# VH-VL binders against q9vjs7: the designs that were tried, part 32

Target 1, 121 residues: q9vjs7
Amino acid sequence: LRYSQGTGDENCETLKSEIHLIKEEFDELGRMQRTCNADVIVNKCEGLCNSQVQPSVITPTGFLKECYCCRESFLKEKVITLTHCYDPDGTRLTSPEMGSMDIRLREPTECKCFKCGDFTR
Short names: E, the ipSAE of ESMFold2; O, the ipSAE of OpenDDE; V2, 0.75 times the mean of E and O plus 0.25 times the DockQ between their complexes.

## First folded at step 18 (VH-VL; framework fv_tezepelumab)

Design ga4 (at its last look DockQ between E and O 0.04; V2 from the best seeds 0.00; counts 0 for: pae O 11.8 > 2, placed apart)
Fold by OpenDDE, look of step 18:
Structure ga4 (fold): chain C 121 residues (1-121), chain A 129 residues (1-129), chain B 108 residues (1-108)
Amino acid sequence: as target 1 above (121 residues)
Amino acid sequence: QMQLVESGGGVVQPGRSLRLSCAASGFTFSKYGMHWVRQAPGKGLEWVAVISYDGSNKHYADSVKGRFTITRDNSKNTLNLQMNSLRAEDTAVYYCARETYRITIKGSWYYREGAFDYWGQGTMVTVSS
Amino acid sequence: SYVLTQPPSVSVAPGQTARITCGGNNIGDEYVHWYQQKPGQAPVLVVYYDSDRPSWIPERFSGSNSGNTATLTISRGEAGDEADYYCQVWDSSSDHYVFGGGTKLTVL
């Protein structure tokens, strides 16, 4: 059982956010080949979760602290195209192959309050 | 001295509703999470639902979610399970069970969880046309 | 969903040690509980939190849990130990309580 009083998930929600992504690409010799970036919209989890401090006879301090954090309950893979690519000299690359870069990341699709420090997901 | 006694079982047709009750005694009921666990004839144990000590949190197995409602009345030391839209596959002995009150530590994290340390004798629910 | 796997049956001679396994992905990271169920009776907790034991359960019953396998050990098996045994965990990722399929222990 999760220890919680009231509406633990009341303020935890999935929100849209704009982030700036940058990714460097290196060749087989470790030399930078290009740097790509883009401003993209991704989901994030944000909100407050109820945490509690309760009297307890089983803890040294006499209190049980239950902390909850707003975290993802479900993730989805998203393909993002970085549309601004530059060579090491800072010159923008415009070729179809080098002018953009696809990356994959996982973003939350659902958010809930979970016990803080739970890494099982 | 600790005792859980289920009641409310019986034979019902599919689509109908049934309400189970569990009477607790011999311990401070309001301090413990309570569960329903069922067992179909000749089958294994299946967790059904849990309700926290104060009723603030409820969770259900996917198989019953949306159809079953777990409640408790701490003033009466009673656990209930409202079962709606019953199906043949809901046929089972239904047990109420107490979850142990213990803080578990895994790494740096604390959890309130435990085993089912006390069980009722169960009440049989048969869903058949 | 998290799945716990038990052998359907285990046989042991009287006086010998029975071992019932419960397999699960990284189950060693979870607390495992064990229940005994005799025919026509409600389950009884015999081991909980991997290796702890209720005071009314004989010391012959013990548990361990590591890696991908939890084990219930019943030393000096006797006829009275014949029962179905279930392992159980709480899956924090789904907030579900999960039982194994059960193991029928026969003392021959």
Scores: ipSAE 0.000, ipTM 0.606, lowest interface PAE 11.8, mean pLDDT 87
Fold by ESMFold2, look of step 18:
Structure ga4 (fold): chain C 121 residues (1-121), chain A 129 residues (1-129), chain B 108 residues (1-108)
Amino acid sequence: as target 1 above (121 residues)
Amino acid sequence: QMQLVESGGGVVQPGRSLRLSCAASGFTFSKYGMHWVRQAPGKGLEWVAVISYDGSNKHYADSVKGRFTITRDNSKNTLNLQMNSLRAEDTAVYYCARETYRITIKGSWYYREGAFDYWGQGTMVTVSS
Amino acid sequence: SYVLTQPPSVSVAPGQTARITCGGNNIGDEYVHWYQQKPGQAPVLVVYYDSDRPSWIPERFSGSNSGNTATLTISRGEAGDEADYYCQVWDSSSDHYVFGGGTKLTVL
């Protein structure tokens, strides 16, 4: 019999995670123009989802498995301003057009258990 | 200067295999997700596969899943595409492309929304009798 | 699978504004990226995250995205803007990256 690790209560949650963002900006010729960075806390989905295995005559393996994965159900934009920008020589850039860089991420605000591979859009 | 150089293209019969390579230089290859994108002659762009910066996360277009394998060797700054069971419809120019952001991640979250900000010049694969 | 629809061609007079559309179901909920491709060349990123530009792309390139339509706008069109243009998204439902069919821009 094939078994899954899907026993007990589900605990799929939105959790905070620390990341270090670095953006290296290059010109059209691939020459580095600046490097900007920040430390940022973002949300992620993490946790255990229950899966079920039961006998079946419908599938080729003789079992029906319902796998569930902890995944985002809603994403929200997080705009992060990288204020530590440096030129290729390591000199801090302070001009308004070069001293900061905005980057965009979407992060989960809601996480739920979904059937693995079952994405709706 | 940043460069991506594809190699390993050629003419091959249906059902055979080819291995493509992409040599990277001028950036921190091991911190970027990498993609293969193809373009059949006279046609549009078609995404083929992605591999995360550390190689732990991979996704494939349905048209190639089970036949193609994307890999990377961060010690050699190379991206690879093993193409098995080739079909006529796999005939295309194959580009390697880099994701926009270099991100250091803790845990299992991997950035997936990036644009492809730098591309190689491509290598031609022709699958014909 | 998720499909992005672009017009096959768009024509504008020199100095006028070109608008290239990318249609998709709820595309306004996604980030849209745009690429320019000239014959015999690899694509070049021109707009990303709907409306951001690489630092070398002139300000006359801009983008917008709402509802079911994203739009690449090229003001003061020039002969050098003639190319194929592709929109692209990450489709979270499949973890696939999807390109539109491409639009050939001509500047008459």
Scores: ipSAE 0.106, ipTM 0.718, lowest interface PAE 5.9, mean pLDDT 83
ESMFold2 (binder alone), look of step 18: mean pLDDT 90; pTM 0.933

Design ga5 (at its last look DockQ between E and O 0.07; V2 from the best seeds 0.00; counts 0 for: pae O 6.7 > 2, placed apart)
Fold by ESMFold2, look of step 18:
Structure ga5 (fold): chain C 121 residues (1-121), chain A 129 residues (1-129), chain B 108 residues (1-108)
Amino acid sequence: as target 1 above (121 residues)
Amino acid sequence: QMQLVESGGGVVQPGRSLRLSCAASGFTFSKYGMHWVRQAPGKGLEWVAVIYYDGSNKHYADSVKGRFTITRDNSKNTLNLQMNSLRAEDTAVYYCARETYRVTIKGSWIYREDAFDYWGQGTMVTVSS
Amino acid sequence: SYVLTQPPSVSVAPGQTARITCGGNNIGDEYVHWYQQKPGQAPVLVVYYDSDRPSWIPERFSGSNSGNTATLTISRGEAGDEADYYCQVWDSSSDHYVFGGGTKLTVL
């Protein structure tokens, strides 16, 4: 039972965001071989999720509030090329084999409203 | 040359406190998530805690939550673990570990690699009566 | 929370292929990382993101991950491969990091 109307219009969606990524590459002795970076576009979850309020006998306030947060429901691998590489002395590396670096990361591909703090695989 | 050097281990009585420190050098400390991972003698690896690159987020294993506090000082390239109310079960070698580069956007998604690509040599903590 | 299950031990003859498994519910949807630990030493990352290798790790170390099982494969096993091996994931539901129980590899 609801004592007040909540809106049914939620806008949880996957949006693009620009971020700056930096990765240092080390050898097996922990010596830095290069530092690579790029500004990249990746996905994020953003938006509003409606909270619900209903009468309840199990809460101290006499109401049950279900808070929902916009979170990823699926992640996918994205290969990102870092295009600004520098040697340990800070000199720009421009050769085809050292002038860029591919990295893998996971980013959201689907976002939806989940109960806040209730994460499940 | 990248280094992670743990210190502050020792022998303590149950219920006492101990503070571990990890000094980092040779990489941009403030860009990396940092972890404590422990290993009891003759046992496997157990993750203890993480702190995000900027100190804004912390997570703890259930076995230590409420007793341990992870902190970092990016101006000093130092990671710390305050260990209160120590128990015999906390006896272990404690490793400082670097997570591969990690970026998080508060609340909604993550950009991280989540492997531990560099480890210190560890510091021994013994909790005994 | 999330549990990773490894066999406690695996034995292979020199020159043979060792396979070390890491079981978890829907582990194929996660990236699995593998660590080698020799006695008295800190762990060393040998495979990450299921199947990628640091450039100094020999190509005979490889990994795969599908369904409920990730596997570390060490072809042409050598005495120097004797170690404990741990799998690890990040559990996005709790933001916890989980290790398997470890597998002792012996090369007879």
Scores: ipSAE 0.168, ipTM 0.710, lowest interface PAE 6.0, mean pLDDT 82
Fold by OpenDDE, look of step 18:
Structure ga5 (fold): chain C 121 residues (1-121), chain A 129 residues (1-129), chain B 108 residues (1-108)
Amino acid sequence: as target 1 above (121 residues)
Amino acid sequence: QMQLVESGGGVVQPGRSLRLSCAASGFTFSKYGMHWVRQAPGKGLEWVAVIYYDGSNKHYADSVKGRFTITRDNSKNTLNLQMNSLRAEDTAVYYCARETYRVTIKGSWIYREDAFDYWGQGTMVTVSS
Amino acid sequence: SYVLTQPPSVSVAPGQTARITCGGNNIGDEYVHWYQQKPGQAPVLVVYYDSDRPSWIPERFSGSNSGNTATLTISRGEAGDEADYYCQVWDSSSDHYVFGGGTKLTVL
């Protein structure tokens, strides 16, 4: 079996990503009222993290595995306006109140390597 | 008029290497993740590899991991697949495909849904003794 | 690994509705995409995000997804619809893209 060396951060970093965001809005009865979307730039975490697999006499499998994943260490809230809204029939909404939608999301401001599976998103 | 054109296919012996290329046109290549998908003769589609829009990340199917390398040159609008240690089971038509994705927001988090909206016509790779 | 199960073949008469299923454990929690592949041609995306359709795909093509089954529905089946159809998901647990085994649609 292969021995893998690696500790800590390799090239995990905060990058900008252009994404197409879509959000559906439903009324109090659960019926779709509108769908809004936009192309926006948000931060993401990407990069390589060093993981280790080595023989071990103290584990049932005979190996000690330390897996690391690139993920956020700090988050910030970002308000994004979705500028393209459509009704259920696919007709674009143009009114000031229905033609756009503000959403709040959290995006990474800093990224680093953490042990994989340490938390549930 | 988006186009993807694969090249580099051919007949090789097991253990040999081959490099495939995909030329992209008609869209901003650097904005999209790119994939290789293959199809053995008379068989179904099998995902091979993905490379992120900026080349910052790559993922491979287990069947090719350690043997294949996906790369891209955004300045030349090209996607490549270096295939080493080829095996008979690697025989297939290899397609390059563009990834389009939708990002759905749930609470403070975003989730990806990925599809392949444009495909090349494929290039045939035959591995035989 | 995540597995998608499709029937090997489906047959319909012209003008009738074809339904192709794609089974997967809790597949309803995932977004499913569908591809059409005619003999000697590259796959073409026909349905994505469970039920969305590219603008160049006829409205006869629709999709649904719930529970353990996603379904591609082709209304008013035509001879030109004869093809192999593949479902596909992105498996977040493994970061793999997974295709179904494909379904051959025959229009009799």
Scores: ipSAE 0.016, ipTM 0.634, lowest interface PAE 6.7, mean pLDDT 86
ESMFold2 (binder alone), look of step 18: mean pLDDT 90; pTM 0.929

## First folded at step 19 (VH-VL; framework fv_tezepelumab)

Design i1 (at its last look DockQ between E and O 0.04; V2 from the best seeds 0.00; counts 0 for: pae E 8.7 > 2, placed apart)
Fold by OpenDDE, look of step 19:
Structure i1 (fold): chain C 121 residues (1-121), chain A 129 residues (1-129), chain B 108 residues (1-108)
Amino acid sequence: as target 1 above (121 residues)
Amino acid sequence: QMQLVESGGGVVQPGRSLRLSCAASGFTFSKYGMHWVRQAPGKGLEWVAVISYDGSNKHYADSVKGRFTITRDNSKNTLNLQMNSLRAEDTAVYYCARETYYKWTYGSWTYREGAFDYWGQGTMVTVSS
Amino acid sequence: SYVLTQPPSVSVAPGQTARITCGGNNIGDEYVHWYQQKPGQAPVLVVYYDSDRPSWIPERFSGSNSGNTATLTISRGEAGDEADYYCQVWDSSSDHYVFGGGTKLTVL
């Protein structure tokens, strides 16, 4: 029996999605100092990948299994500013120091079908 | 409040040099890439140069490469542009701008990009004989 | 070099929606930023990374990017929106930042 490799990339795509980001800051005692938030559009990977299971005479299990998952091939790190900050009482913070917060977010920039569980990239 | 203030503009003859400076305040300067962008009178925006947050990487537009040098002093929150061998076509308002930092990563490769979220009001450079 | 193409001018009636396009080869694969510039003023970022918006920019401003065209959309156009608008990308192949030629928006 010959093993046929899957086509891999089929309908795996990089899509945009809107997310609400929330970041909380705590003091050394674990008490919340402020919470900041913003709505941000980020990329995601979504789609279908072809998986295949075939009989095999060369494997102990008697099968060759190739499972593929839609995931990122490239990542982008994004630094965004959360511009809505509030104290623990829910009062908006307006000072230059406390009124905003920079955070880093990584998002996919390209998506492809990879073997599931493969994290070598 | 975040602020960028350019200085050093003026009138110079072709072939001469000029040094522009941009003073940053109201944000952690050392965390951001900085850019120079210029605009000739009545023309569009032209990117000139970028320097990474730590000064380790620099890139220039082809039109200024070899003539202009971008530097920064994070201890002084200052961005500079040394302009040598100035030409008439270098006549423009020069803006400094802060980049919201993003990078593309793939393996060991990293590419920096971002939007310019804060701009100075610009300083005028006129190169004429 | 990577080239961004914008129409030189766009006109819109007050209250109507203006759309400014930015053309580029596979621009949809790039993040596009948009700047507003009023006469005698420095540019202002109005849309970044295709569709994100600074919090101080009205929700009337939005962006999209796919294929070979990015679009800045200004809904409910106001006289105050009259300005030049520039798209921008970072070209990874040359490590250059590239601006479009700019579009003059007139609110009639």
Scores: ipSAE 0.025, ipTM 0.634, lowest interface PAE 6.5, mean pLDDT 86
Fold by ESMFold2, look of step 19:
Structure i1 (fold): chain C 121 residues (1-121), chain A 129 residues (1-129), chain B 108 residues (1-108)
Amino acid sequence: as target 1 above (121 residues)
Amino acid sequence: QMQLVESGGGVVQPGRSLRLSCAASGFTFSKYGMHWVRQAPGKGLEWVAVISYDGSNKHYADSVKGRFTITRDNSKNTLNLQMNSLRAEDTAVYYCARETYYKWTYGSWTYREGAFDYWGQGTMVTVSS
Amino acid sequence: SYVLTQPPSVSVAPGQTARITCGGNNIGDEYVHWYQQKPGQAPVLVVYYDSDRPSWIPERFSGSNSGNTATLTISRGEAGDEADYYCQVWDSSSDHYVFGGGTKLTVL
């Protein structure tokens, strides 16, 4: 039997990234009430994961490839505040109740190499 | 005024194809993830498919995978569902639904609400012999 | 694989509190969303992220989620609350969206 090999060191890690986030808010009649945005810093998974080739008697070639992808292993809730809100005419909203919008999202706090396409809960 | 208007429903024989469309207006379509959700007569809601805001990522329920294709055209504010190899079990009202969507996957970022905050009124698809 | 279980029906007297459950393995680790659907209408989001409401939804609608059970609570039930109610989660690991089977609420 021959063991599979990969190339290079794995460096899958959590890294900060800046994104421009935009959220439109509508009323119950479907009319746009405001649009809010901000540049926010969020975590992302970034890096390389080694693929492996290993012996297998079940494949026609006698080898099986194991592909690994850098992805989140744990997510954490983050409340972010969108601080640039505008009415439908593009006028800046500055009141305490309409000048910002809090939204919830989950961002990665830990990243690992997983088999590609493995989506178990 | 925000609108989602489904079209393309009708009666079709098993094994045939049908293409559904959803025309969006009154919001920035290219900022939102879009879904198809269906409901058989007298039954509950069943999620069918999602497409990310830029069309780069798609997912399907197991019951339709390999037969249905979700697409979007952000220049025309249109969501589509190509339905091939239709079966009697695909008979349902098909809804177009909106979700805010950015994706962290394999080194990408993501933000998703996970909820469907706006729905069209649906279009009926009947698959019968 | 991720299955959400709802009772098929719930009945309450007018003015009483209705509780509609949504069962799932470790559902307390997920955000649960709730929809109301009246006959002949599209669903309407009434609760999201377990317990938040769109601004036009009355405070009578509330939600909770812990352990293996999420609950939609409708206090002071009214005839206008009669509808089918669906819970829903987003399974971020598979990017699948799962609905419960629905609960018919009757106020009588």
Scores: ipSAE 0.012, ipTM 0.647, lowest interface PAE 8.7, mean pLDDT 81
ESMFold2 (binder alone), look of step 19: mean pLDDT 90; pTM 0.930

Design i2 (at its last look DockQ between E and O 0.04; V2 from the best seeds 0.00; counts 0 for: pae E 6.9 > 2, placed apart)
Fold by ESMFold2, look of step 19:
Structure i2 (fold): chain C 121 residues (1-121), chain A 129 residues (1-129), chain B 108 residues (1-108)
Amino acid sequence: as target 1 above (121 residues)
Amino acid sequence: QMQLVESGGGVVQPGRSLRLSCAASGFTFSKYGMHWVRQAPGKGLEWVAVISYDGSNKHYADSVKGRFTITRDNSKNTLNLQMNSLRAEDTAVYYCARETYYRWTYGSYTYREGAFDYWGQGTMVTVSS
Amino acid sequence: SYVLTQPPSVSVAPGQTARITCGGNNIGDEYVHWYQQKPGQAPVLVVYYDSDRPSWIPERFSGSNSGNTATLTISRGEAGDEADYYCQVWDSSSDHYVFGGGTKLTVL
C-alpha cells in the first residue's frame, strides 16, 4: 500500500494530464450531425510496479512470478463541456443547443498496484 | 454515414476455428475502443471481448479467455475475432460494437466507461456436429 | 462474477409508465447503460450513464440509479416500445462488461 518517491522505487501515482477529447454525434440514420472537441485536464494513473517472486508447488520451476500493474483504485465523475462544435462541413456551431456538448467520464483519484491479469508473469 | 458490418459467421464442428471480421466506415475507427458481444439463440446479451483504440489493451470474458483473440487493423478499419477450440456453447449471433467516448491519451478510460452506442447487425456462428 | 438481476418480463397498459429494474450490489456506484432490442434486430442504446439519452431517443425514456437498483422508465408506453431491455455495467474489479439477463416489455 506504500507509495514512495524517487528513482528505483515503486512509483504508481495519480497525475494530471492534458488531453484532447473529440466526440462525434450521429442521427438515427447514422449520419454525422456534429463533431465537438476540447482540450481538458484530467487525472491518469502513471508509474511502475515491482514484480514479485514467491515459492510455489504449482509451477514446474518451484517459483511463481507476480506482475503488478498501476491502475485506478478509486474513480470520481467529472463532467466535461466540449466547447468547439462543428457541422459536417466544418462550420462552427454557436447556438446554445448545438454549440457545446457535455460529457461524463470517470477519472482516477487514487492509483495502486494491482495484480495483472489472471496469471501474468 | 456510420456503419459496422460483421462477416465470417457460419456452421462449424466443435473443436474447429473460425475468424470473424467487422468492417467499419463513416467514423474515425482508430479513435474508438471496440467490442464483441454475443447472443445465443433465445438468450440474452453476453460481452465477449474489448480492444483499445490502438490495440494495446485487450480483455476477455472468462468463458472465452485463452480460446478467442481480438485484434484490429486501423489501416483497414477492421476489427477481428479469432475463435479457436469452438464449443456448442459458443453458438450465437456475434455483434461488433463501438464505445461512446474516445480519448487517445486515455484509451483505457474509453473502454472502461463504455456504453455501446453503435452496433452492427451481427453474424451467426453455429457450432454443431 | 458481478451479477445484474432483471425481472424476466414487465407488462404495462398503453399510455401507462413502465419501469424495468436492474439489481446489483452497490450498482448505484456504477454507470448503468440500457439497450432496447426488437426481434431480429441489433440492440439500440436508449439510456447511458444512468440517465443520459442519445439525441434520437425520445424524452419519455429516462433512467435512475441509486443504492442497489437502477431503473429504466418509459413513460406513455406504446406498442412500439415492446422489446427486450438489457442493463449493462463495467465491473471495475474484473475489467469485464456485464449485462443483465434481459426484460421482455409487453404493452397490452
Scores: ipSAE 0.067, ipTM 0.689, lowest interface PAE 6.9, mean pLDDT 82
Fold by OpenDDE, look of step 19:
Structure i2 (fold): chain C 121 residues (1-121), chain A 129 residues (1-129), chain B 108 residues (1-108)
Amino acid sequence: as target 1 above (121 residues)
Amino acid sequence: QMQLVESGGGVVQPGRSLRLSCAASGFTFSKYGMHWVRQAPGKGLEWVAVISYDGSNKHYADSVKGRFTITRDNSKNTLNLQMNSLRAEDTAVYYCARETYYRWTYGSYTYREGAFDYWGQGTMVTVSS
Amino acid sequence: SYVLTQPPSVSVAPGQTARITCGGNNIGDEYVHWYQQKPGQAPVLVVYYDSDRPSWIPERFSGSNSGNTATLTISRGEAGDEADYYCQVWDSSSDHYVFGGGTKLTVL
């Protein structure tokens, strides 16, 4: 079940993009055990948000600055399988155990304009 | 190992009621949203209803809204569909389906959604005079 | 209501690539799932969230979604791939799950 509490912003959109993911595993001694990668399609937030600076008599600087950035309002956790794994020497791993790696990725599902530097979400 | 088994289908006259049940096994039932999907003979798939993992949220197709009620009992790993005021057009194989587990986060709120990764074999409901 | 449009049938020769389309307004902004249904059987999820694939589904099955069209691609088509295929989306405006009309795939 999906529920949307926000309508988003016309200038801030949720877009799909292809990215290359890389994940490295290390042993208990900090040596690389393997590296895995894959090309995957994920969502991103992209767009322009309206920012404003106006004079103010109630701020120390004499200005009220409101900067807005396009960022996520909803996130989805997704499991992605990295299907290309290699040992430290660059040899591809093909065993069922070592030939792939599952990772968890959070991607935006909805985007809107928020005040820049706002970490409440 | 994972299994969904529908039951309760049969032949009924228009205006009557019928209760379908779906027994789940092989997974933690209480963690997943569940759906009913139906398919009229020789026709395509039609989504019917969904219930959230804890039963707190429900949605229905317009075609069945006000007539059908989806419920679940997590202690018994069962999904139910109460069908009232049945019509000829409700004739179909009814499938229960599990929704994949994906987490959506918005602030302090968490939602779940996904595709239907497991289906039962269906139970046939025939509404005819 | 949101509508998904599929061709009623698609034919492909053995070993060739089949492409089944699912049309919808700005469907590229939605997550599309695909199901395979063989005669007398329940549907089986073959592609989900546009391009993800269950581990038990062959790599021959893949999905893409852009603009107004989602596509299920079945490479190296086999006789066993003959089935009805349905696309599906969640329509947030109506709180409905919506299926396409289905496409019958024939492997010649």
Scores: ipSAE 0.028, ipTM 0.642, lowest interface PAE 5.9, mean pLDDT 86
ESMFold2 (binder alone), look of step 19: mean pLDDT 90; pTM 0.927

